# VH-VL binders against o60147: the designs that were tried, part 14

Target 1, 175 residues: o60147
Amino acid sequence: MLEKNKYLYIFRHIQTNQVLLSQGNVLKKTALFQLPYPLQKPVAPNGMRPAKLRKDHWVPLLKVEFPNESMFQSVFMQLLNYRKYRSVQPLTSDLLKLPIPVRRRKIMRQEVPNTIADLADILNKEKFPENSVRLQLSDKSDSEYADWPPSVQIDSEEIKLSRGFREKTTVDEAR

## First folded at step 1 (VH-VL)

Design b20 (framework fv_lerdelimumab)
Fold by ESMFold2-Fast, scan of step 1:
Structure b20 (fold): chain C 175 residues (1-175), chain A 119 residues (1-119), chain B 109 residues (1-109)
Amino acid sequence: as target 1 above (175 residues)
Amino acid sequence: EVQLVESGGGVVQPGRSLRLSCAASGFTFSDYAMHWVRQAPGKGLEWVAVISYDGSEKYYADSVKGRFTISRDNSKNTLYLQMDSLRAEDTAVYYCARVYSSSWYLDYWGQGTLVTVSS
Amino acid sequence: SSELTQDPAVSVALGQTVRITCQGDSLRDYYASWYQQKPGQAPVLVIYGDNNRPSGIPDRFSGSSSGNTASLTITGAQAEDEADYYCDSRDSSGDHYVVFGGGTKLTVL
């Protein structure tokens, strides 16, 4: 009955390539707290700000299945921590030379490669059983952003859900 | 205790200029984006402008774009609003407000300064 | 347009419950916040993020949001609650732009 506690759903924005992590297959407004408010100082004492959650602009990036809730919680917490540390790092001189809109676009485009690399790094440091973590990607070429440990098995079938990780329903059609 | 104190309001003729100031204390001013919000006599709240924590980004309501300039001096913990080409419809109490760093709402407001544009 | 609609006035009897509503398409994607303004005073934040109360705000104030509608509820209204109430959200034309509802004047009878 613990199925809901062992899956990590990762979404990306279709235009900006920004990434959101979710414990459920549907994004909630609270997931937006992962995104920093663009007008505040990068090291915000009160955490990341909510932004617009237009659900039709977010598509599946990958789904991670863990063998149990303990492993899921460990990896999820570490991944959030990695993302926070990345968000507060000083900008390189090359990025500082770019106009602000161009700079933001370039930084946002790196969120997918960075998230994939961070996930792989965490999984390489943890000692999980062989083939105990299953990855299913929307684009299998994204797996090439990292080297995966023996604990990871990558699904040969790609995610083909165009509206997140669930099918369109009568309720969705009415809204 | 967070405090915001506006000043610089007064009576001005149409077409003239006026500069408002907002003195901030009780928090690290340089970490926060800041807003100006106005309220015409007997009317509702209308957002005017926002400035990023470091002053590098500025956004304006369409009604004031090209006429108003928001700025800040983090060394003096002061926010400014330069108002050029003033019109009768700019008559309002102008509030300085801080945006909460994690939720996009205005958590602290000054008491306001009255600007009256009248011939 | 990214407008937020509020009824201009509402009345409640002392000790009774009143609900003030704010409607707009932006509320499907953004959180709502609520501000109380008494005559001659600056606005005071009473609810943020749809349903959270700042420190110092009485527990009779609560908020909720569903679809394109956000609501502020005052349970057991008191005389000092008589004020104008404004909702806000983000403008659909840009994440940096704030849009306010037209305000609701609450009269406590």
Scores: ipSAE 0.095, ipTM 0.571, lowest interface PAE 4.6, mean pLDDT 82
Fold by OpenDDE, second read of step 2:
Structure b20 (fold): chain C 175 residues (1-175), chain A 119 residues (1-119), chain B 109 residues (1-109)
Amino acid sequence: as target 1 above (175 residues)
Amino acid sequence: EVQLVESGGGVVQPGRSLRLSCAASGFTFSDYAMHWVRQAPGKGLEWVAVISYDGSEKYYADSVKGRFTISRDNSKNTLYLQMDSLRAEDTAVYYCARVYSSSWYLDYWGQGTLVTVSS
Amino acid sequence: SSELTQDPAVSVALGQTVRITCQGDSLRDYYASWYQQKPGQAPVLVIYGDNNRPSGIPDRFSGSSSGNTASLTITGAQAEDEADYYCDSRDSSGDHYVVFGGGTKLTVL
């Protein structure tokens, strides 16, 4: 199997803390479709969904290595579903008391911890073999956002931050 | 109560221009993206255009690109659709609609205004 | 642009259950919304997201999704439910914001 088919990268926007899911270590343009249209007020810095992908605005949040493509695909799709679900859930009473701009900003700031929690929840439900999933975080403290199942082995080393990519390579630059 | 009221429809000849208006009330108009959707007689719904809350972003259906212009005046709580180079296939009831929350759902619709393009 | 497909017409007996289905690639990633349109009237949002009903919509209306499909279900159809029903979703192919299905004419027998 090709490595790109079993690696999940989650990227974080350096200003808005929005997240994008990626198959492989290169953030693709099509990933922008994961973001809502920035058509309603307020608009996040640099746009909620820009017309063009600015790879330099995104850094890796975490990397997940799966045993095979099938497991990757399953988790990837579920993550998208979780995001979709949250997008239509009723707002809490506390959020409703806030002005719309403040409310939206607050919701966006929660994307990182929510995504991490989603990942953990999905992996808990999937019940993959013990230590079969490798998780590497850009910040180890982010692992504290969730309880991880035995299937997840958390790497001791943090992922190197490279904007738009896991690391800059000739292949990455060509994309 | 949220209200949207379209106006400006009528009968025009092909090649002519027409400007539609949508008057909004009952909500903070300047916070919401707005859409135009049309429906030809006896046909289904067709998305036409969307404009961002501040008018900085606009998107159009391929069928109207280069001919229609969506705009808004937040000080007047009004949405506009400038239709140039009208064609017979542009004949339809034109609805303005508000976007729900941060999604693409259209939670409030006007009653529509009829545009008829005929020789 | 993305495409959503619906059956052009379905029928249901009074008091029975009917499901209207929408299919398209965009539905894999996004929830559909459903609009009811009666003759001579504007569309009305009846379902959005994961089975959410706007205020004023009867609880006999429900929504579901699976794979590249979304469905509107009317449990205990009433005569007033006879209408055209349209699904929509985000266009996942470009800068189009919304794509509509072709619509389904529901007849209550």
Scores: ipSAE 0.020, ipTM 0.636, lowest interface PAE 6.4, mean pLDDT 85

Design b21 (framework fv_lerdelimumab)
Fold by ESMFold2-Fast, scan of step 1:
Structure b21 (fold): chain C 175 residues (1-175), chain A 121 residues (1-121), chain B 109 residues (1-109)
Amino acid sequence: as target 1 above (175 residues)
Amino acid sequence: EVQLVESGGGVVQPGRSLRLSCAASGFTFSDYAMHWVRQAPGKGLEWVAVISYDGSEKYYADSVKGRFTISRDNSKNTLYLQMDSLRAEDTAVYYCAKDLTYYGSGSYDYWGQGTLVTVSS
Amino acid sequence: SSELTQDPAVSVALGQTVRITCQGDSLRDYYASWYQQKPGQAPVLVIYGDNNRPSGIPDRFSGSSSGNTASLTITGAQAEDEADYYCDSRDSSGDHYVVFGGGTKLTVL
């Protein structure tokens, strides 16, 4: 039997390098709560519209397989907390010297390295069994942003999906 | 100790407005998404609205869209629900609920005591 | 949008095991949480993330999930466990809704 909820699906925005975390292989609109820098401006002047989720702009970054749901839940919640704390930290003096658009672009570009480093830090603090956590990346060089504990094994095969973690259907290709 | 205290409920006529407040203490309020959940007398739980940790994202149940507005003041550790154009079917105990996460996972580790809103003529 | 289905009532004899179930398509992709509610009181989280027990919740409470079904199990039911139990999950349709089950009234005989 294939167990749900032991996989963490991590997506990257194709242009901004912003990262979204998901418990399922399909991004839901509530994942946008994770973004400190919305992809588009709210369009309604007399009301608020949530940022629009464009699924075709988010590609797989990595997939993490945990040995059980309890370990997955612990790591997932800690990773969300790390991302939140980074989003509200005071800006360094170097960043404050940059114009706002350049500053935002620089911060967004760091989300992939930061997410990978945060994941590794959490896994180094947790005492998981050797080789119990499996990482599969879309680009294996991204694993070099961190030092991994003995509990982690990195899959030799990269993720070859180009749009999300789901296989394309005939309908998706036509639309 | 974590505590959520709702206030602002009462009896109101249809078409009128009420503003609910939820005072939070015992945790870093600005780190978590917050929800309003209601329960009509003798009925089950119904989700009403969510607001992200920083107030930038807000979402509503279809039954309240366009009538209710969720907001928060992180400097005062307070959550609000502005309820306009109230209907009889809005009669319920309204709970303030703390999400486990900053983004709104939909799991609530702490609930307030609730405040009763009665919409009647 | 999507719905979570619970039986409205179940009974268990004191000291026996009871299983309360929650069914819906969202449970294939999203975690279930379980809440205990006693008359006149706010709900209390007893299980989150399908099978995790918060600090302070007795070890007789456990959770599991398989396919589109989540279950709350109470082993060795006590009189104090008599309550309404609600499951919740995220809406599978991609809305920002949280969906609650209709609730199950547990009677301890």
Scores: ipSAE 0.006, ipTM 0.532, lowest interface PAE 10.9, mean pLDDT 81
Fold by OpenDDE, second read of step 2:
Structure b21 (fold): chain C 175 residues (1-175), chain A 121 residues (1-121), chain B 109 residues (1-109)
Amino acid sequence: as target 1 above (175 residues)
Amino acid sequence: EVQLVESGGGVVQPGRSLRLSCAASGFTFSDYAMHWVRQAPGKGLEWVAVISYDGSEKYYADSVKGRFTISRDNSKNTLYLQMDSLRAEDTAVYYCAKDLTYYGSGSYDYWGQGTLVTVSS
Amino acid sequence: SSELTQDPAVSVALGQTVRITCQGDSLRDYYASWYQQKPGQAPVLVIYGDNNRPSGIPDRFSGSSSGNTASLTITGAQAEDEADYYCDSRDSSGDHYVVFGGGTKLTVL
């Protein structure tokens, strides 16, 4: 019953810490196209992403509620652009010294903090109204990866998603 | 080193109850879903139950639903299977299995050695 | 309930390649996992997800999927590969959470 068009969900892969962006709480197969690196060796047939979405391999990172769909879309697209930009940047000398698998793992491990930082940066630039954006994290400590603008209200409650990426409700908890 | 050690198996009469335990070590127990899988003598593997990392979700095979209860104590790194109203067809080696994920992927990277449950008159 | 079907038995000559296939509707939506079980031992995960091998599993083991099928391939079968192999997957029917195939006995000749 949620207005899914106003909600950004970010998921992380439990093993690789890769990040997927989702409009709404249901992660779609098409989200896999966001992945610049394979989850694991070998490379998936359709490039650098798995052929199938294993929902159970992903956990919620954060949820953002925007005032409207337009704001959501703006932030969503900017996040994708930030990711793309990073993917085409030259590798540092330190990374080049590492074997390719190790290098990839290091890059992937930075996706979570980078994504969070990107989100904060984007929101800082957007200058949304004070407390107009609601941020809920699965781990509140993750909020420390960035300085948040006044537009962002960080929820004191941590987000928990059930299998299938459905928010846990009091009804669900009672079961 | 990851270790899963099942216990509590034995011989029991039909209709009776038995409680299995699985002691886990070598990994962060509270970060993973856990499963019970059983194997009747000379038969294939049968999934029994899963419990999510925090115990918030539980699922059972139809064959045991209403009779078996999966639970966990993360403070003790222990998985449990309460088996009530046992039947002859419940006779099997019961394995504790670690899932790769929080909620259960169906991929078990570690298994215990199993504990034998024999239900017979 | 959703079912996964496997051939009950297959044979392979030493050093040759063998493919064990699992078929079921659930495999359209979910990856399969493959387990090796030797007599008197617990199962061992050999392949999961998109052709992923756990540490310690030889690279001669590989996984693939197509449509409603998943396959485990052993390229260059060794004597020690003789075992029962089980596939599993998530159950899409709602009757179960996970479902196993019936298992395939692999004989290395």
Scores: ipSAE 0.012, ipTM 0.590, lowest interface PAE 9.0, mean pLDDT 85

Design b22 (framework fv_lerdelimumab)
Fold by ESMFold2-Fast, scan of step 1:
Structure b22 (fold): chain C 175 residues (1-175), chain A 120 residues (1-120), chain B 109 residues (1-109)
Amino acid sequence: as target 1 above (175 residues)
Amino acid sequence: EVQLVESGGGVVQPGRSLRLSCAASGFTFSDYAMHWVRQAPGKGLEWVAVISYDGSEKYYADSVKGRFTISRDNSKNTLYLQMDSLRAEDTAVYYCARGPYSGYDWFDPWGQGTLVTVSS
Amino acid sequence: SSELTQDPAVSVALGQTVRITCQGDSLRDYYASWYQQKPGQAPVLVIYGDNNRPSGIPDRFSGSSSGNTASLTITGAQAEDEADYYCDSRDSSGDHYVVFGGGTKLTVL
């Protein structure tokens, strides 16, 4: 399909702040493989049981438009790599002192600032043309989690929710 | 390259015990959940057991609960299956398989398997 | 308890398209993966997470899932695709984490 490999959509969970990456404006069930923890976990081993996709619990965090597919692929793969490596790092002694449910909540809450910082880090390492990457956020204050390179233009218009959190099945684009 | 090599299979009488081993190489063993899957001669695949990356969580198929014990030694990159009170229906090729990685849910790679035959 | 149902056998002519199906209530909530097994060999992952193909797997293999049914499609079947194919998914009941389908023997004519 046209346009499908030019945009990166990032979604966040309304309760946990866990983050999912998507190549399209519709969040697919397979995106849940990015999560290290089940969203509704009684007791399950790390990575053994995938979370169920409840579309009403996910909202857009940001949308990134790249000038071409090769730049999109490079950045997307690097973000998946950063996410993958974060999930396998040894936990700090401070985190290991916490009960498992408290520890997991702390880790999950960090996914939004971590993802934004990772995206900025990747874009700072890549030498893209000035104003060639367009970033559109649901909440402009989230841009403050990172310093952006000259290649990034932050859209003045925020992503607008069409039907509220409870009715969300797709990502609404800026009008 | 990533490899899993099973050992410890053989012929054993009903009611006896066997211990299977799976030697892992080419990846960071301690980052992955590990599984045992078996296949009776001419039959399909049956999941047997899983152990979490740190060994703290273990789960078993109903057919083996109370008889089999899964364990791992991350310092030796080795997975184990202790099989007690063996029955004729436990006769199968036993595969070790690398399980879910950081929220992923599939088996890749698989070892070549080790045959366990339970007969009188 | 979760069960996955596969037809035991299917045939396809060389170069034609075949679809192997897997049915179970767990597929509404959990992903399916597919494995190819040739005689005397260990299974090989060909599709994971409903529709993702591992590196090294030919592009003629694809997967899909809708409702309680997951499908493996081989477009332009080749002689070397003759094998047993198994689906798996997560068990939604008890402490059991994985369930496999009964397997489908594919014959390439």
Scores: ipSAE 0.005, ipTM 0.480, lowest interface PAE 12.9, mean pLDDT 78

Design b23 (framework fv_lerdelimumab)
Fold by ESMFold2-Fast, scan of step 1:
Structure b23 (fold): chain C 175 residues (1-175), chain A 120 residues (1-120), chain B 109 residues (1-109)
Amino acid sequence: as target 1 above (175 residues)
Amino acid sequence: EVQLVESGGGVVQPGRSLRLSCAASGFTFSDYAMHWVRQAPGKGLEWVAVISYDGSEKYYADSVKGRFTISRDNSKNTLYLQMDSLRAEDTAVYYCAKSYDFWSGYPDYWGQGTLVTVSS
Amino acid sequence: SSELTQDPAVSVALGQTVRITCQGDSLRDYYASWYQQKPGQAPVLVIYGDNNRPSGIPDRFSGSSSGNTASLTITGAQAEDEADYYCDSRDSSGDHYVVFGGGTKLTVL
């Protein structure tokens, strides 16, 4: 069920740096649809992997508060569309020469700077009122991946795991 | 403009083999995962198999696992489905479809299909 | 056999609104897509990610999802909308990529 909300929560995988977007402060298994790569190695030699969401593998990257649901929905949907188009861009010849695990790791590590840049681009394009959007990051240095519009106010306090995020999520166990 | 053209369908006896091909154009074939989806006469769509953009990962429906093999040749912009140990219930129009992304995901463009009839 | 359930047929009068539904446990966890298939033709994607329209799809088509149910709505149905409609999602086991509903035949009266 889609909840109407004015907060956008963005999570980062602790090892791969892949990014998941959430409309609530709890990650749902449906967020895994955003990932182009499986998070786990094959269970069987044939390469099949069960879909899996583990709360302990994801940490907050940032939290955005919008003045209303309409602005939240617009930005959230645009961000999902940016991710779709990034996933289908041609790989450079340099990347194509790398072994698949190394290639995946390089691409996955770019998701944090790419997501932050995309968010800033959308917010610059939308031209919201000055200081109407509140941004709180787990690591303030991540704000340097983009130039932010006057509509964005960056919170002086960084996110801690026990602040602003619930640790409750649905977890599927797979071996 | 994305174009997918299937070929290789025909009438074949149970227990025999058949190989389907799909010629792709209008997009960078090597950047996208590819699906095979089938539809029995008068019935609904049934997903068959998917292959990643580089051919390194392959997944199959349980009904065809061990009998069908998906493969691709990125230098020829061509997708293949090798169908072994064919059964009457494999009778269907077989569609080639492009994934929206390079690993997996929903099919966003489809070919016109090729008919495979398994009968004695 | 499909894990997603659709009614086999539905009718709508020209110019009226119709809702086609898709039900399955996988829809609680995964997004739905919708496809239109006319006789003798390949399927055409009309909705992806529960509620997004691809370029070129008329705005009378919309989608929504709640709980284990996804819906395709056609507002102001036209004669050319007469077709079979299929939903898709991921397999409930989570290791397969696509599962389709059984399809709904829409008749425009």
Scores: ipSAE 0.007, ipTM 0.503, lowest interface PAE 11.3, mean pLDDT 79

Design b24 (framework fv_lerdelimumab)
Fold by ESMFold2-Fast, scan of step 1:
Structure b24 (fold): chain C 175 residues (1-175), chain A 120 residues (1-120), chain B 109 residues (1-109)
Amino acid sequence: as target 1 above (175 residues)
Amino acid sequence: EVQLVESGGGVVQPGRSLRLSCAASGFTFSDYAMHWVRQAPGKGLEWVAVISYDGSEKYYADSVKGRFTISRDNSKNTLYLQMDSLRAEDTAVYYCARAGIAVAGYFDYWGQGTLVTVSS
Amino acid sequence: SSELTQDPAVSVALGQTVRITCQGDSLRDYYASWYQQKPGQAPVLVIYGDNNRPSGIPDRFSGSSSGNTASLTITGAQAEDEADYYCDSRDSSGDHYVVFGGGTKLTVL
C-alpha cells in the first residue's frame, strides 16, 4: 500500500527568499504555484521570472517530522491557509509608492521569517504531545523567528536531500 | 458540488441603494476569499471587490471605492455587496466568484449572476 | 496603470488551431488566467496560472506566457468552443487588484 506521509519539507529560493512547501523531499513541477498568488511570478536573480523549477535555485529551509499523517495534514493545510491570508494583507502607503519589482523583493524577503513564524503559531495552537514533532533547520538562527511549543524538538543537523531530488527538480516550462 | 447563487438584483433609480447576496454551498465557505465581478450589457468583465476568508481584509476597484461595501457571514455561508449611491454606469450583471487556492487568486467557480439596472 | 489588451475578434476553421493573445506589462510579473463565456452564461475557468488546465477542461486548451504576452491556444477547434474568451491578471497597483482583458470573440467556421 502507499506509505502515509508524515514529513513536511520547506524550501527557499537562494536569491529571492521565496518559500515552497513539499509533502516529500521532491519538489513537483506544480510547486511553483504555491508561491503567494497573485503576488508575483517566480523571479530570477536578474529580476526576470524563471520559466522552470531549477534544482540549483532551491535549498532546504527546514524539515518537520510528525508522529502521523493526520498531524501532518492538519499542519500542512493550516500553513497553506496562513500563506493564503498573507497574500491579501493590506500594503502600507510606503510600499504602494515603490515600483512593483522593488515592492515584491521586499515582500519576498519576508517569506522565510513569515513561514517560520506561521509554522510556530500553528504548532503552539495545536496541542501535540511533548517532543512529538521533530524540526530540522538548515540555518539554526532561523529558529529565532519564533517561540516554539513543548511539542517541538529542534535538531541541529543539516538536512540531507536524496540524489533524486537534486537530479529531478528541473522540468519543462511550469509557468 | 460547488454552487454560488446570487440574488438581490433589480431596477433602481440613480442615487439609491441595493444589497446583493450570494449563497454558497458544496464547500467550506470560510476557507475561501470571495469576489464580486460585474459585466455591463454587451461589455467585458470588470472586477469589483474581494474579501478575505475571515472578512478581515477588503479591497475595491477605484470605480466603486467609497460607495460599495463587501461583507460576508461565514455562519450563513453568504457573501454580500452593499451598493450605495448607484450610478447608471453601475448597470451590469453582478457575479459572485470564488478565489482559487490563494486569496484574491484566479476565479475557479462563478455564480450565474444577478442583473442590476440603474435607470431613471 | 496597466491594462490587458486582447483583439476583439478572431475566427478559426473547424479542426484548426487558434491562438488568442493577451498583452500587458503586468504579465511580466503576474500569472494569467483564461475564462470562456458563452451567451447568457457565467464565465468558466479554462486555464489558470499561465498554463494549468482545471479538471474537466478538454486537453485541446493550453496556455503559455512570455514577456508581456499570455496566450490561450485551442488545437483542433470544435463548434462548442465558439465563445468570448477573457484573460485576467493583476493591476499595476498590486496584488489584490484584478484586471481583465477586453475579451476576444471566437467564431468557429
Scores: ipSAE 0.009, ipTM 0.493, lowest interface PAE 12.7, mean pLDDT 78

Design b25 (framework fv_lerdelimumab)
Fold by ESMFold2-Fast, scan of step 1:
Structure b25 (fold): chain C 175 residues (1-175), chain A 120 residues (1-120), chain B 109 residues (1-109)
Amino acid sequence: as target 1 above (175 residues)
Amino acid sequence: EVQLVESGGGVVQPGRSLRLSCAASGFTFSDYAMHWVRQAPGKGLEWVAVISYDGSEKYYADSVKGRFTISRDNSKNTLYLQMDSLRAEDTAVYYCAKDHYSGSYGFDYWGQGTLVTVSS
Amino acid sequence: SSELTQDPAVSVALGQTVRITCQGDSLRDYYASWYQQKPGQAPVLVIYGDNNRPSGIPDRFSGSSSGNTASLTITGAQAEDEADYYCDSRDSSGDHYVVFGGGTKLTVL
């Protein structure tokens, strides 16, 4: 049983470094709409199957705890908008010189630093109360991709990648 | 001013095909996922299919998988639903609907719908 | 078919408060949105993300969610509020991408 609307769960793909945002501690298929590139090879010509989310390929990157649903909604929606905005920007001349697979790999590798920078930018603009937003990372060095405002408290304990978010419940925290 | 205008509905015999279109205006069509939702006469809303902003990802209700194909042409601001092997139970008003956010927050705009009647 | 449960009908007197409920396990983890549908018309989004009103929706409409239950409240119901109301949830953990409630017919007396 999960408490909703107070936590932002951020996942990273183990091979591509692409990032998915989730309001729950498990990924849903709709999260794939955040990605500009399909992750799976085409299915056989005999019959088309819908694209699938392979949850075993995604590991925790970051968990953000907000004191209330309003702050969560504001930040989550802005972060989705930042991601969509990035996906439609013109490519640099240097990227256009690269073969498509190499170009896509370079773009995908930047999603982790970009997402962290975007989150920090949003939190710096919103001016939330001191220590009101708690960040827990799988790798604390990833916090160095950005400068954090006084509203952010970074948890000293890292998320254990082998267990992901699946063994955690927020129901007891709501009580 | 956001507008979604459906077309292509009509009366068709079981086993036949129809193609529905939805012409979009008043927003950047290529930035949003788009959906088809249907409603049988006197019944509730039933989600049918979704397509991502760039057309790379598609999902379908189990009742239409393998028979319906959703597609889009971002250069024409148009959403499509190709309906094959139609059944009497597919009789409904079909709405195109715009996603508010990527999969999380409702349908902020709907077309007026187009009626599909599957009868012998 | 639908995994979200709504009562099929509810009535309210002019100017009074009515609450329409939507129940399902997915609402513990995912947001609810609410739609108003009048006969012969397309649905209109009245609440998204449990409790947010789109621009142009009267402030008498409000939403809330607790546990497995989402609610739409109309404070000071008007005759024009007579319609069918549907909730949805975006729980795609199984084969369902979007699930609608069965709808509630609101009669304003």
Scores: ipSAE 0.006, ipTM 0.513, lowest interface PAE 12.1, mean pLDDT 79

